# Designs tried in a protein design chat: VH-VL binders against Phosphoribosyl-dephospho-CoA transferase (mdcG). Part 1

Scores and structures below are computed, not measured.

Target 1, 226 residues: Phosphoribosyl-dephospho-CoA transferase (mdcG), of Bradyrhizobium diazoefficiens (q89xp2)
Amino acid sequence: MTSPCKHGDRPPGRHDLVFVSPAGWRAMLDARDDLAADSLLARWPKMRWPTIRRRALPHEATGVALGLPLPPSAGKKRVALLVEIDHVASVARPPSLQQARAYAPRNWWPTLDRLDGLALRHSVDARVYGSLAWQSLTGLDYVTGRSDLDVLFEFRSETDIDRFVADVAAIETSAPMRLDGELMSADGAAVNWREVHGGASELLVKSIERVVLLDRHQFISGATGS
Unless a header shows other numbers, all headers, positions and changes below count from the first letter of the chain; antibody chains aren't numbered by Kabat.
F, E and O stand for the ipSAE by ESMFold2-Fast, ESMFold2 and OpenDDE, each averaged over both directions (binder to target, target to binder). V2 = 0.75 x the mean of E and O + 0.25 x the DockQ between their complexes.
Where letters were taken out, [cut] stands.
The coordinates of atoms that the task and the answers printed are left out; those that the model quotes come from them. Centres of patches stay.

## First folded at step 5 (VH-VL)

Design d1 (from a18 with light chain I96Y)
Fold by ESMFold2, look of step 7:
Structure d1 (fold): chain C 226 residues (1-226), chain A 119 residues (1-119), chain B 107 residues (1-107)
Amino acid sequence: as target 1 above (226 residues)
Amino acid sequence: QVQLVQPGAEVRKPGASVKVSCKASGGTFSSYTIDWVRQAPGQGLEWMGRIIPILDIAKYAQKFQGRVTMTADTSTSTVYVELSSLRSEDTAVYYCARDSWEGYYMDVWGQGTLVTVSS
Amino acid sequence: DIQMTQSPSSLSASVGDRVTITCQASQDISNYLAWYQQKPGQAPKILIYDASNLETGVPSRFSGSGSGTSFTLTISSLEPEDAATYYCQQYDNLPYTFGQGTKVEIK
């Protein structure tokens, strides 16, 4: 029998950045020879770079499940980490579009500027995750010529989501990259923007706790419950 | 330019509780860990605990375990410390402090709240 | 718990003097140490983080050194506004702990 994380016991937290304390890093490196032997991973605590929250596996009932995405030069893999809650030093939101802009390829800048302007007009908080986020956080080369732009759109109750998504689609038509964006409600539940734009009657809703197929109306109407 | 705003003073009788607020002005707490530190008259600094507001999860120094509760209201950018079963030795200035982004050291401090416990 | 011991507990010095304050940790804390300044009636203010890094806006006459268990705060040329109590604090492991403080007075 398994003991999955109960819904509602923890605040929602997909894409949250998590900083591990010095004691937490020491404990992990002492216990994990593979981490200590990897020169890039050994640098992580020295550079004070964050990790990200991930969905806990069933056997990870105690602790905080974290991921550490490595750059393409290191095989573009995610290292799974598990730390005690006492070793979480800080939790932060992903970088904003404005903060990440300087680290993007120059030919991405017009698209980023249009997305930032759109987000302001619709009262949406736009942040980045994925390769651009990690490039901005570390200075390492994460973005390649084949990279998507991963944007997290945190919307508010007044947001006209259907209009917003139509405007995102219009921006993508002239973009030099594919937009892989998520719409996130205040409770941390997220859907891919393309599912909403495409008119799907049921949406694949992701949260830190689970992945669930929900009715489109339920997800959209739930945005006003904030 | 973030400023942490606390009430100036509170007076309580022994056995009572006190709840001290700490509100970010000109910014927000949501991406920062908050520490509470107290200082009795003529004494040094004493760490009470810390809270991670996004998670609303706190860790307390053992001395205060069972008497202290820290909570956060991210919608108002406010954190609270509540100390129960007050004693005269709890008379102190109670500071909140915002940690660096990594959550390591305290880079912005509130002005402190003087809590006086007297019969 | 990691105990932090400061020395001296107080000192008096003249404007222009070099002032040195030490902090000893009961175990190796690498460089995870901060120094704070507290003037009478005021909240503490961060001066030095990671043992030797000067916080933005802090005068260059302040410097920090050390690692492991032994740390030093130095004021290269004391100014009148430096009259304060100075605290070290470790953030290697919970619970975070402070030194007892060093009161610096101007003669």
Scores: ipSAE 0.583, ipTM 0.829, lowest interface PAE 2.1, mean pLDDT 87
Fold by OpenDDE, look of step 5:
Structure d1 (fold): chain C 226 residues (1-226), chain A 119 residues (1-119), chain B 107 residues (1-107)
Amino acid sequence: as target 1 above (226 residues)
Amino acid sequence: QVQLVQPGAEVRKPGASVKVSCKASGGTFSSYTIDWVRQAPGQGLEWMGRIIPILDIAKYAQKFQGRVTMTADTSTSTVYVELSSLRSEDTAVYYCARDSWEGYYMDVWGQGTLVTVSS
Amino acid sequence: DIQMTQSPSSLSASVGDRVTITCQASQDISNYLAWYQQKPGQAPKILIYDASNLETGVPSRFSGSGSGTSFTLTISSLEPEDAATYYCQQYDNLPYTFGQGTKVEIK
C-alpha cells in the first residue's frame, strides 16, 4: 500500500501558474497603455489563461510579479506584469508530463514517457514549463523545431540526485530535443540539472526570493539557509 | 474526489472566540483557494473571506475585518477561520468552499459547522 | 461592492411547471455569475457557472442565461426534488456577493 506521497507544502515557486481575477485583469491592463492594442492580451482573461510567477525586479512596486510569454507567432515577447495581492484568484503548479504529453509533438512522446517513468522510479514529481507548458495551457503553438523540453524535477530528501541526473542525461542522448530543466528542492530552491550533472562544487540556486551560490552538498541536503 | 470536512458544531459565549477547521482531501491542497461563507438561521449566504494557502494570503470582507483570521496548515491540508468577540448575531452555519480551478466560483463545499453564540 | 438583487424571494409552482428566477447586478459583471441550489440542512451546490454553463451532473432541465447585469436561472420542468433555495453569486470582484435567495416550493 504505497502511502500516497503527501504532496509536501511546497512554497511558492518561480514556475507556479497564477490566475488573476477579472477585476484584476482590468486593473492590470488599464495601467499599461502599451498593452492596450495587443489582441492576444485582450483574449487572455477571456480565455482564462494563467500567468506565471516570476521574481520581482529591483524597485518593482509591491505586488505579485507575473510573466506572460507570448507565442512565437506573436514575436515571443515576454510581458512583465504586476498584480495586487487581492486580485490573485488562484495558484497552480505547472502541468505534469502526463498532462502535457497530448500537446507535444509525436516524436517527443517516447522521451516524455521515459522521463515520466524515471521520475516515478525515483519518487520525483516531474512537471513542464516553457513552450510545452504554454502550448498545453493555451492550445496555441508555442513549440517549434528549435524548442527545448523544459522540465521541473521536484525531488525529495531520499532522492539519489546524482543517479537521477545521470539517467536524465542518458535519456537526452536519444531525445529529438534538448532537455532543459531544474531540480527543485522541497523549499522551492532550484538548480539547473546540467550543473548538477557536470559535478560542480558550487551551484547557482534560484528561488522566488533570491539567487545564490551554494555548496552542492548544502543544496542536496536541503540546508538552503532560510 | 475532493472533499472538505468540517466539525459539526461549536458553542461559545458572547465575547469568546471560535476557530472552525476545514480539512481538504482528494486533491492538491497547494492549488486550493478556500472561501468561507456563513449563513445565519433562515438567512442568505454571506461571504466572509478567502485564503490562498500556498501564498498565505487572505482577504476578508470589510464587515469582519479586525475580528476574523484565516489560516492554513499545509502539512495537514487544513484551513481555519477564527472569529473573535462573538455576538449572538454570529450564530450561523459556517461553510468552507473550494474555488474552481481559476479561483472563481465555489465548486466544492464543506458540510458546514453550526456555531451557536449564547449566553 | 457589487450588489446582487434576486427575484422573486419565493415562489410556489406545480410539478412540470416552468420556473424562472432572475438576478440583477449593480454593475457589469460580464458572465462571471454562478447559481447555487441549497436544500434544507445541506450545503449549497453549484448548478451553473459562467452564467450559462451547466455543472457536471446537474440535470439538463436547469439552464442559465444572461450577461452584463441581468441573469436568469430557468427550470424547464419542475421536479419534486427541485424544492430548494436558489442563490446567484458574482465573482467578478471581491468581495464576493450573493443574491438574497429564492425559495422554490412545490405545490
Scores: ipSAE 0.809, ipTM 0.914, lowest interface PAE 0.6, mean pLDDT 93

Design d3 (from a18 with heavy chain L55W, light chain I96Y)
Fold by ESMFold2, look of step 5:
Structure d3 (fold): chain C 226 residues (1-226), chain A 119 residues (1-119), chain B 107 residues (1-107)
Amino acid sequence: as target 1 above (226 residues)
Amino acid sequence: QVQLVQPGAEVRKPGASVKVSCKASGGTFSSYTIDWVRQAPGQGLEWMGRIIPIWDIAKYAQKFQGRVTMTADTSTSTVYVELSSLRSEDTAVYYCARDSWEGYYMDVWGQGTLVTVSS
Amino acid sequence: DIQMTQSPSSLSASVGDRVTITCQASQDISNYLAWYQQKPGQAPKILIYDASNLETGVPSRFSGSGSGTSFTLTISSLEPEDAATYYCQQYDNLPYTFGQGTKVEIK
């Protein structure tokens, strides 16, 4: 159950980057000895790196649930944070594919360029999440030799989604990494691109509020609705 | 280079409302917080509040709570401030400003909209 | 709310003079302070962020210093184009607040 955003926007949800205010960081560090004791986490406010929106747990009825994924060198853990709404200073979309390119391994560049070109031709906004996103946001080493490329494809009503995913699959055949990623509709609902390409009649649709199984037509119709 | 475009002037009578637009040109603002700041003639700057456009949520200075509404339409890269129950003291230039990416300080300003409240 | 107090409220100086404007916060705001310049009839423009960092494109004659509760904006050699009103602003906590402004005039 999601509320549609205004045309061209998506509602608060998955993959949103959230910047915490100076007061918010101070409150968290004062209350959380585990955060204050970790040298990398103590640097986060000074570096002004964002956090990421996550689904709230049942006991987190108020506030904004955030995550902070640490790099592999710190054990690949995701730190859970909860902040008051007043301590959210800014919210940003994930890094664009173009922004992330400079931080990717060089052998990924041809694949990133092809994906960017494909996205432009289909009027799809291509963004990254996962290890490449965090490497681009922080400069820390998140991408490993086994990393997937995680792409968020935000599409508009004019997008021929079936052709788009077929072209993504074609790009993957010569890619040096596995392409993982999601198609996201204007209402913030997302599905794995492989489910769509594979012709599944029902899709696992994820949003910030819930995970639901929808008929393929229901998801596509919402994505192309006007 | 991104610019914030506002209308030049608005005239209203006391008791009316005014809605001032702020449109981003040369970029988007969906990943940035937008502040509204006003300046009465001969006076300093007064923070009215801010809006996070992608979430369409706002926080207002207490002085304006109940009279001000900020909204966003990221599809048109436009934010709005609406001030109701206008009084002569609301005569001011109303600026929108885009924050730095982390939402800390105001690095891009609109040129302002002069709102005049007079009978 | 965090109160920001600037001094002086106005000053008059000659071209080439060193100009100093101070700003005091009612509580510790670390370095979360910006300075803005506003010329007559124009919108404010960011000069300094994080108390001491010069914004891109701002002349090097401008500098900022301070932390905690006491901050200073300095113009090392005043130029005619620097006639303006200068504001400090804290962004440590909401609501954001400005100093009252300091009007700088050329003698």
Scores: ipSAE 0.760, ipTM 0.900, lowest interface PAE 1.1, mean pLDDT 89
Fold by OpenDDE, look of step 5:
Formats: C-alpha cells, sequence, structure tokens
Structure d3 (fold): chain C 226 residues (1-226), chain A 119 residues (1-119), chain B 107 residues (1-107)
C-alpha cells in the first residue's frame, strides 16, 4: 500500500522530469501495442532518458501521467504514457538556462545569458522546457529554425512580476527566437508570461490538477491553493 | 562533493520510536532520491524504503509497512526516517543513501546511525 | 521480490590472488546490478554499476560482468586493502534487494 502522498512544500509540477524504473518501462510498453514498433521508444529506457510530467487527461486510469515528445526527425509525435507511482524512480526539475546553453544554437547564447542575468537579479529560478530542454537531455536534434525558447520562471512572493515580465519582453525584442514560457508560483500554479505582460485582469492558470481562470491579483499574491 | 550527514547514535527502549535525520550538502537536493538501508550487527544490508523529496512520495518495504515513515524538509535539505514500535531486532546501523540521477543505484552514502533498542 | 544469492559467503585469499564472487538473481534483471564494498565500521561504497561499469575512483583491478540472472565481481590481483564484505544489489524493481554478502579475508 503506497503511503498517501504527503503534499510536500512543492506539489508535483508540470514540466517535472520523471525517470521511470526498468520494470516501469516494461510495464508501460507492454500495455501499448501501438508503441511496440517504435525504435526510439525502445531506445528510451536503454538510454535512461526521462519523461515529463503532464496533466492527466479525462478518463485516464489512475497513475502518473507522463509525456514523451519525439524529435522532429521522428515526426514530433507526443506520446502519452501512464505509470504507477511505485515505478517512479526519480524526479528532477527541468534543466537550468546554464545547463541548456551548451546545447543551444550559438545565436541564442546572448539571449540565454541575458535571461539568466535577469532571473538572478529578480531571484527567479529560470529553467527551460520544450525543444531546447529535450535537446540538452537526449542529445537529439529538437531545436529547429522555427523553435521557440520555452522558459519556466519560478518566482517568489517578493518578486516584482510586472517589472520582471516587462524586462523579459524587452529582451525578446533583440532575440533571434520567440520567447515563450510560464511564470510559476511556489504552489506549482503557472501562467503564460505574455498574459501577465498584456495586462489581463484574468489569467488562465494551469496546475497539474486543474486549469482555472483567476484574478490577476489572486495569482500574484499566491492565493491559488484554495 | 555531495555529502550525506547523519547523527552518530540513538538509544531507545522497546515500544518507543526513533527518528533519524539525513542532511544533504554539496548538491541539488531537489533532484535527489533517497534510500534508507539498515544493517543489523554482523548481518547484511536491508532496504527499508525510498523517498522522493521533491514530490514528497515514499515507498516502503513491506516488512516495515505501518511502522516506518519517511519525510523530507526541502528547506533544510534533510530527509528523515521514523521507525515506531521498536524491538530489539531493530537494533542496527541505519544508512541513508542517494540514488543515481536516474534513481537506480546508490552512489553516495551517509556514515550511518547506530540505533540501539534495549530495555 | 527479486532474490539475490551470492557465492561464496566467505573466502580467504593471498595478496596477488585472483578473487571471484558471483551473484545470482531469481529473475532476469538485465544489467541493473551494482556491487558495493563495505569495510568494518564504514558505510558501503559503490564499486560497479550497471553490472560492468567501474565507478569513478575505483581501482582497475575491480571488474564486473554478467547480465540477466548471473553476475560476477572479479578482483584481478587482491590487495591488503581489499579485505571487506562485498554486496550485490538489484535495482530492476522495488523493493531493492541485496545479496547476503561475501566476506573477503587476506591470508
Amino acid sequence: as target 1 above (226 residues)
Amino acid sequence: QVQLVQPGAEVRKPGASVKVSCKASGGTFSSYTIDWVRQAPGQGLEWMGRIIPIWDIAKYAQKFQGRVTMTADTSTSTVYVELSSLRSEDTAVYYCARDSWEGYYMDVWGQGTLVTVSS
Amino acid sequence: DIQMTQSPSSLSASVGDRVTITCQASQDISNYLAWYQQKPGQAPKILIYDASNLETGVPSRFSGSGSGTSFTLTISSLEPEDAATYYCQQYDNLPYTFGQGTKVEIK
């Protein structure tokens, strides 16, 4: 009997990397005949690459909902997986900007460095998800000429969010790529940074549990847990 | 270099509880999976359970179900194991160990805590 | 649960000898096996992971081999400091399980 998940300081979050046990991989793949012929999926557990935590779909069975994005060379298919909680071997946060930098195109480096500096100044933890993250994690080619930079900005209660997103927007003006991403509160709730920058009174707030419209002030003040 | 630090020793009476701490330093605590392994005097290694601090989820060996609780404090980078209803057979050195990046083998170990259960 | 059986339980050998320890799993665990060394009064130390990969800083006289259900730890030339108890451990599935250990003594 799995002890009830005590909600720690940080709930399971979207974009968390999930490493699955060998037995877990076998169980997942055995349950999916449609995936049996995919050579890259067969390689995934051998290379010990992670999956990504996703929100569960309606009608999905009980378990941890996982995503596995295949690279463009494999058709950019997103594989949806479910794993039992007992087969979660480890969990990690997405790569930092610093970690991912070496895997980014060279023309992205100035933007990455500026974002990193900005994050440090505002005491924001900046991490990458999307194509750059997977490129850094697997060494496979995920980033293309059309790829956006997807950044997760984990902010604190003292963070000046309005100023921060304004500065992000300023950086984007000279960036060779589009800057996409989310602002994430300590409770794991996240909103697209562009919605905040646009001055919307209501924000589409996403968590691992739900999607809700919240007042801007409620989100910024951290009142998302009710 | 990543280190796991444990207290040296604990003494308890039968029926009591013991809580052993494991403090991590020198790395990113949020990425750790921690195992607890005990070793009775002159005996082999016994896996007790695993905790993933970032999600606050734990899995226990069936032998310890109902008596063991693993917790984590991310603010102090500390993991705890609590064992209740102690018996003389629970006398052992208790080790915390960090799993590898994938959460598989144990690459860093604490120095161990000797828990003695005696009347 | 996956059972791990080591052989022998103990051995005595001379400096310079080749030492071999075996571990048998009750089911196929592929290469998801680690070897640990434990000296008296110390915590275990990892030597080998994934059945055959030498951990950083471990002397090259240590080697691991095997897959599936049968595994071997080899010390090519025994040194005095190798006197210890050695354990195999599977991490294919929970619960993690250890072999009963092999005590290596120097003659």
Scores: ipSAE 0.778, ipTM 0.901, lowest interface PAE 0.6, mean pLDDT 93

## First folded at step 7 (VH-VL; from d3 with heavy chain S30D, light chain E55Q)

Design e1
Fold by ESMFold2, fold request of step 12:
Structure e1 (fold): chain C 226 residues (1-226), chain A 119 residues (1-119), chain B 107 residues (1-107)
Amino acid sequence: as target 1 above (226 residues)
Amino acid sequence: QVQLVQPGAEVRKPGASVKVSCKASGGTFDSYTIDWVRQAPGQGLEWMGRIIPIWDIAKYAQKFQGRVTMTADTSTSTVYVELSSLRSEDTAVYYCARDSWEGYYMDVWGQGTLVTVSS
Amino acid sequence: DIQMTQSPSSLSASVGDRVTITCQASQDISNYLAWYQQKPGQAPKILIYDASNLQTGVPSRFSGSGSGTSFTLTISSLEPEDAATYYCQQYDNLPYTFGQGTKVEIK
């Protein structure tokens, strides 16, 4: 078997949670006075909260590009981080809908439960990103009255995607929030669910490496192996 | 409660390779770093390396660099360690361990696989 | 690499005795240290993480202390089932390293 390597590795999924090692945090704080001076950022390593994978900038040819989204109370921005691969201690998938439920507004719960049930029936792994994810991860206030529900639907080869998105649309009809969901293949390529439901002939496909426009047939067939 | 399932024993000749599996039985471990630790008879614990399953990337202790390969199959919640060019001093129990969620310490251990290298 | 040195290498004590095991790191590792117990024929089991935090299900007679380079595992009143080998392990930086172990026997 080949050793995993930094370049040409299996594509990590967009939205992967990344935990930084003690040595990694020390290196970043030593090099970045802005991080060391911010009380919330200084708290981040102590609380052992993750960061999130982001697309690398052109000058970031080596290393792992990470983001740290701050809550609205701290200005609601994303702090850019860059760490060496050896300082990645762990990588986790985003919180499941079920894990995030307890941190959501109560009036979101029926929608979350319906989405969870739908995902199970279609062999889809449903997870959250965005404000609800970070609220569930940190316990800090990220969700506001105007927040979207950002859901990541990871489908499998056997998933009937057309049927799935039709059912998602039915659930959204009675949802108390905008559902900003992505369908993601196992290789990390993702498309907004509304483009698939709307019957677009070409889809805007996003991955950690790029954003491209693909024929609907190419995405569906490539993603499902059909 | 997750359990890490490993084969009980493997026997090999010097110069051969062995591939030991570690599978989560009570759930998945793809969101957790997995360490491999070996213990020769009557000896202490020796860290061999770790793998991050979602990214299928590994870091190895220097002693094993070039002879060890760790891989992950997230679809089956299984990781593997493969050790090549076996020598008699590779006779040991090989443990997999799942780290805490942030990947700092080893909170769940497999029962171990005894690999015996003898002619 | 960060060297972890345990003392003593072995000890023999009576049921009810207070047992102390020390671990020295070759450099400052803050509190990034775990203690493991390994009974004969079994896999290691975590007792203490972050130098002083007791893992769920571990008896309260076990405690950990220390920071920086010097760490201690204490068994306040030794029980027969505590006969085992104990290992410290640092996770401040790769490669992770273990102490050489301390074998605790009941006399």
Scores: ipSAE 0.834, ipTM 0.932, lowest interface PAE 0.6, mean pLDDT 89
Fold by OpenDDE, look of step 8:
Structure e1 (fold): chain C 226 residues (1-226), chain A 119 residues (1-119), chain B 107 residues (1-107)
Amino acid sequence: as target 1 above (226 residues)
Amino acid sequence: QVQLVQPGAEVRKPGASVKVSCKASGGTFDSYTIDWVRQAPGQGLEWMGRIIPIWDIAKYAQKFQGRVTMTADTSTSTVYVELSSLRSEDTAVYYCARDSWEGYYMDVWGQGTLVTVSS
Amino acid sequence: DIQMTQSPSSLSASVGDRVTITCQASQDISNYLAWYQQKPGQAPKILIYDASNLQTGVPSRFSGSGSGTSFTLTISSLEPEDAATYYCQQYDNLPYTFGQGTKVEIK
């Protein structure tokens, strides 16, 4: 029984940062012999670094599905973890553009600042995920010369989405990196901003629970379908 | 600096329910875990449970299961604890506390709410 | 549940004295231990986290040590304002549990 989303509460979403209890870390790692030799994974709980919420795999056991991306120096391996809900110690939103800025390459700063300003003007909450987020969270080197900037744009019902994505596209023209990112509705459903900008009538909508094709207007109106 | 504000006192009869609020001033609960801890008169600290407002998930101490409900209103930055079927033994100061960033130790405390259960 | 045993339950010391409070966990909790100070009529205040890290704004006369199952809070030179009850708390696993408390009085 999916607890009815109380009016205004964001459901658990993709890209949420999840902090795991010490006992939870031990439980997760002890269940994974294949990870026992990984020094970075052993260090992760000691450094108090978060994991990221991911969609559950088909036939995955009951629990909170977590991801842990390792940096390029460690082969860019994505570790899939599963934790009991009781071992979730805290949850946080991804870092803001401002928070992540100090950890970004200097040539990214103008683009970050422009995006931050754009988000503010449109009353959009902008967060970073991907390589820049993890670089900011861990201090490890995640961003490379080939890295995209991954941004999550949480929009509101009053947001002019078409104008917003057009402005994002305009910023990208002068950006030293590719701008990847998702437009996220209040219910946690998200679409790649490029799909919206491309004028597609149907959008590939991703949530923590499912991936579906929705009509563009339905998505924008927040009617992502029960 | 974030402060947690609670009501001063509540009085209830045995068998009644009490709902205590905890409001964040100068910040939000959106990225924090909130614990509830109570202290009976002249006694030690007792952990009741926690809530993660962003996911609206809560975990309760076994002692209070079935009688306690923790809820969050992110729009008002307020967390609530409701305790039902009150007994005289539930007379205590109830504290809300914000956990550290990772949700481990309690770094910010409310001033506490005295709940008195008397016939 | 993890049991936290704190000792002593109370002590009386003079200003300038070294005060030591101990906490023992029923199982290995690594360094996932906090110390709190509570004065009468006030909420607890964190002093130490991760067994030995001093919280910002806490006087340097307070220190924490230990790991595993045995932990110590030390006040190097007791001040009048240190009259309070002190609690240890583990956060290794739920439910969180506290020691019974140590009341420190000034002679």
Scores: ipSAE 0.889, ipTM 0.954, lowest interface PAE 0.5, mean pLDDT 93
Fold by OpenDDE, fold request of step 12:
Structure e1 (fold): chain C 226 residues (1-226), chain A 119 residues (1-119), chain B 107 residues (1-107)
Amino acid sequence: as target 1 above (226 residues)
Amino acid sequence: QVQLVQPGAEVRKPGASVKVSCKASGGTFDSYTIDWVRQAPGQGLEWMGRIIPIWDIAKYAQKFQGRVTMTADTSTSTVYVELSSLRSEDTAVYYCARDSWEGYYMDVWGQGTLVTVSS
Amino acid sequence: DIQMTQSPSSLSASVGDRVTITCQASQDISNYLAWYQQKPGQAPKILIYDASNLQTGVPSRFSGSGSGTSFTLTISSLEPEDAATYYCQQYDNLPYTFGQGTKVEIK
């Protein structure tokens, strides 16, 4: 039984890493004949690599919806998986900027360090997702010359969001890559930081449950409505 | 190094409830699965269940279903197991254990809590 | 549920002896098996994970082997400090299950 989120517990997030039990892996792969020939999928559980939580499709009413991104060498295919909740073995947060740094191109290091410092100054928890995260998690080549740096910024009620995104934009001006990413509130609702920086009155807010347009002030104040 | 700290001992009467805490020192439970394992005097190890604190999901062994509740407080890095309707057979040392990163094997153990159920 | 059958339940051996403990699973669990050591009055400590990987800090005299349904813990040369109870545990599927334990005594 999924116990209801107690007050103060973070809801499951779209970027959470999910480790699946051995039996769960067998069950998932056995249900998908179309994946039987994929050598990386066969290797994935052996290497103890995680999956990523994704929003469930309408027909996926039961279980936990998971995603598995294959590297560019494997065609950048995104595999959609579904697993029973009992086969979730562990859940982890995405890697920190510091954790991912060692796996990033050297010319990315100054940008990563500046973002890490910025996050610390604003009491924002910064995590990486996308190609750099998967490169750090698997050791496989995910980052290319066309890759963006994807960062999740978990902000607090006290965070000056306007100042924060302005500072992120300033860092991007000297960055060798495009900075992509999301601002995430305590309730798990997230918005692209560029929308916020652009001064939009309405924001496309994404959560694990839904995608909605919300007023900018509602999002910033944390009034995303249950 | 992460340590799991438990209370030393608890004494209860039959029919009562006991709640045992497991606090992480030197780390957090945010990205880990925690198992509870008990050991009756002179007996082997028995898995009771597990909790994934970050999602607040738990799975219990069938033997304890209806009597056991596992909870987590991420703000204090503490996990709890509560066992109700206690019987003399519930007398045991109760261990919390942190699983490996992927949530498979138990790599860090608490020192255990002796729960004695006696009239 | 996956049943783990451990053998023997107890053994007595001399210092320097080779000791072997076996664990049998009721179904194929691949290499998803751990071995633990428990000394009197202490919590269990992991020795081996994934059937054959030695945990950091564990003496090299300990080794694990096997896959599928049959597994073995070996102590190549028994030391006095190895007097303990040993347990195997599968983590292929829930519920996690342990062997009955093997008590190793020093003669």
Scores: ipSAE 0.912, ipTM 0.964, lowest interface PAE 0.4, mean pLDDT 94
Fold by OpenDDE, fold request of step 12:
Structure e1 (fold): chain C 226 residues (1-226), chain A 119 residues (1-119), chain B 107 residues (1-107)
Amino acid sequence: as target 1 above (226 residues)
Amino acid sequence: QVQLVQPGAEVRKPGASVKVSCKASGGTFDSYTIDWVRQAPGQGLEWMGRIIPIWDIAKYAQKFQGRVTMTADTSTSTVYVELSSLRSEDTAVYYCARDSWEGYYMDVWGQGTLVTVSS
Amino acid sequence: DIQMTQSPSSLSASVGDRVTITCQASQDISNYLAWYQQKPGQAPKILIYDASNLQTGVPSRFSGSGSGTSFTLTISSLEPEDAATYYCQQYDNLPYTFGQGTKVEIK
């Protein structure tokens, strides 16, 4: 008898920010000799910067799988980390478009504002991830002239997804950057918005637990749990 | 400014359970860790545990393991602590506290709930 | 568990006096220490975080120092409103632990 998911419990998201305890950082870094020489990693806990939740690898059955993206100046290396659940100190959602705006290039501002307005009109919660998010979170330079704007759009059952993605595409036509991002259902399942906009019958659906191909209608209707 | 609101007092008999609520007003609860700290009369502060509402994960102090349950209702921005098998020694003011953004120190406190366990 | 030991347990001082409270950790907790003030009948209030950072809105007469295992809260000039119990708390590791408290009374 699968206990009905109480309506309010959001499953852990792939883009959730995870703050790790001081002891957790020590334990995590001490276990990784290969990271000992990285000055930015040593600085990371001191600066109280978050990590990002990632899908666990098959051999990472125990613990919380975390990612740490280094900035371009540090080679854009993605560091995979694993921490015990007890060392998770806090979890936060990615920054909003509004929060990230101040850290974005000025020429991005009109696009950010349009996306924010669109999200509000459609009752979609829009968050940023990727380079802009990390630039916002750390103050380090992550955004380059080749950077995409990565946006997570959390939609509801009432959201007209087809119209929404069409409007996103329309905004992109005048954007100085490529718009990348995911449509995320309440259950945490996410699809690239471009796949949806492209009219694909099957969608590559990503969750914290799995990657699966689902029928478009199944994804849109929220029937991903079964 | 975010405020944490708790009920004023609860009275229970030994062996009973008590559930204390902590409601956040003036902000969202979604990105914070909440601690529960109690204080017996004339005594110091004692950490009971914490909950991360967004993931619904909790960690309890060993002393309360098996008797304490922390839960969160994100829709109402309310966190709960339930303590079962109450004893006279559980008589205390129970505080909820919101941690800093990174979940380290307690920057906002509720006013506390006096729980009296009396036979 | 990390044990936090405060000293003294209580003190009485006059207005204008310099007051010093110490907290010792059983292990190195770096600067992951907070100080709280609790007045009678009130909830604790944070004064200092990260051993030495003054919380916004806290008077400048309060200061924190120390790292590793030894920490100090200082009130440079005691005011009548500073009559309270003070607690240190480590957040280096779970479980979070508090010092036993220091009661500060005004003479």
Scores: ipSAE 0.917, ipTM 0.966, lowest interface PAE 0.4, mean pLDDT 94

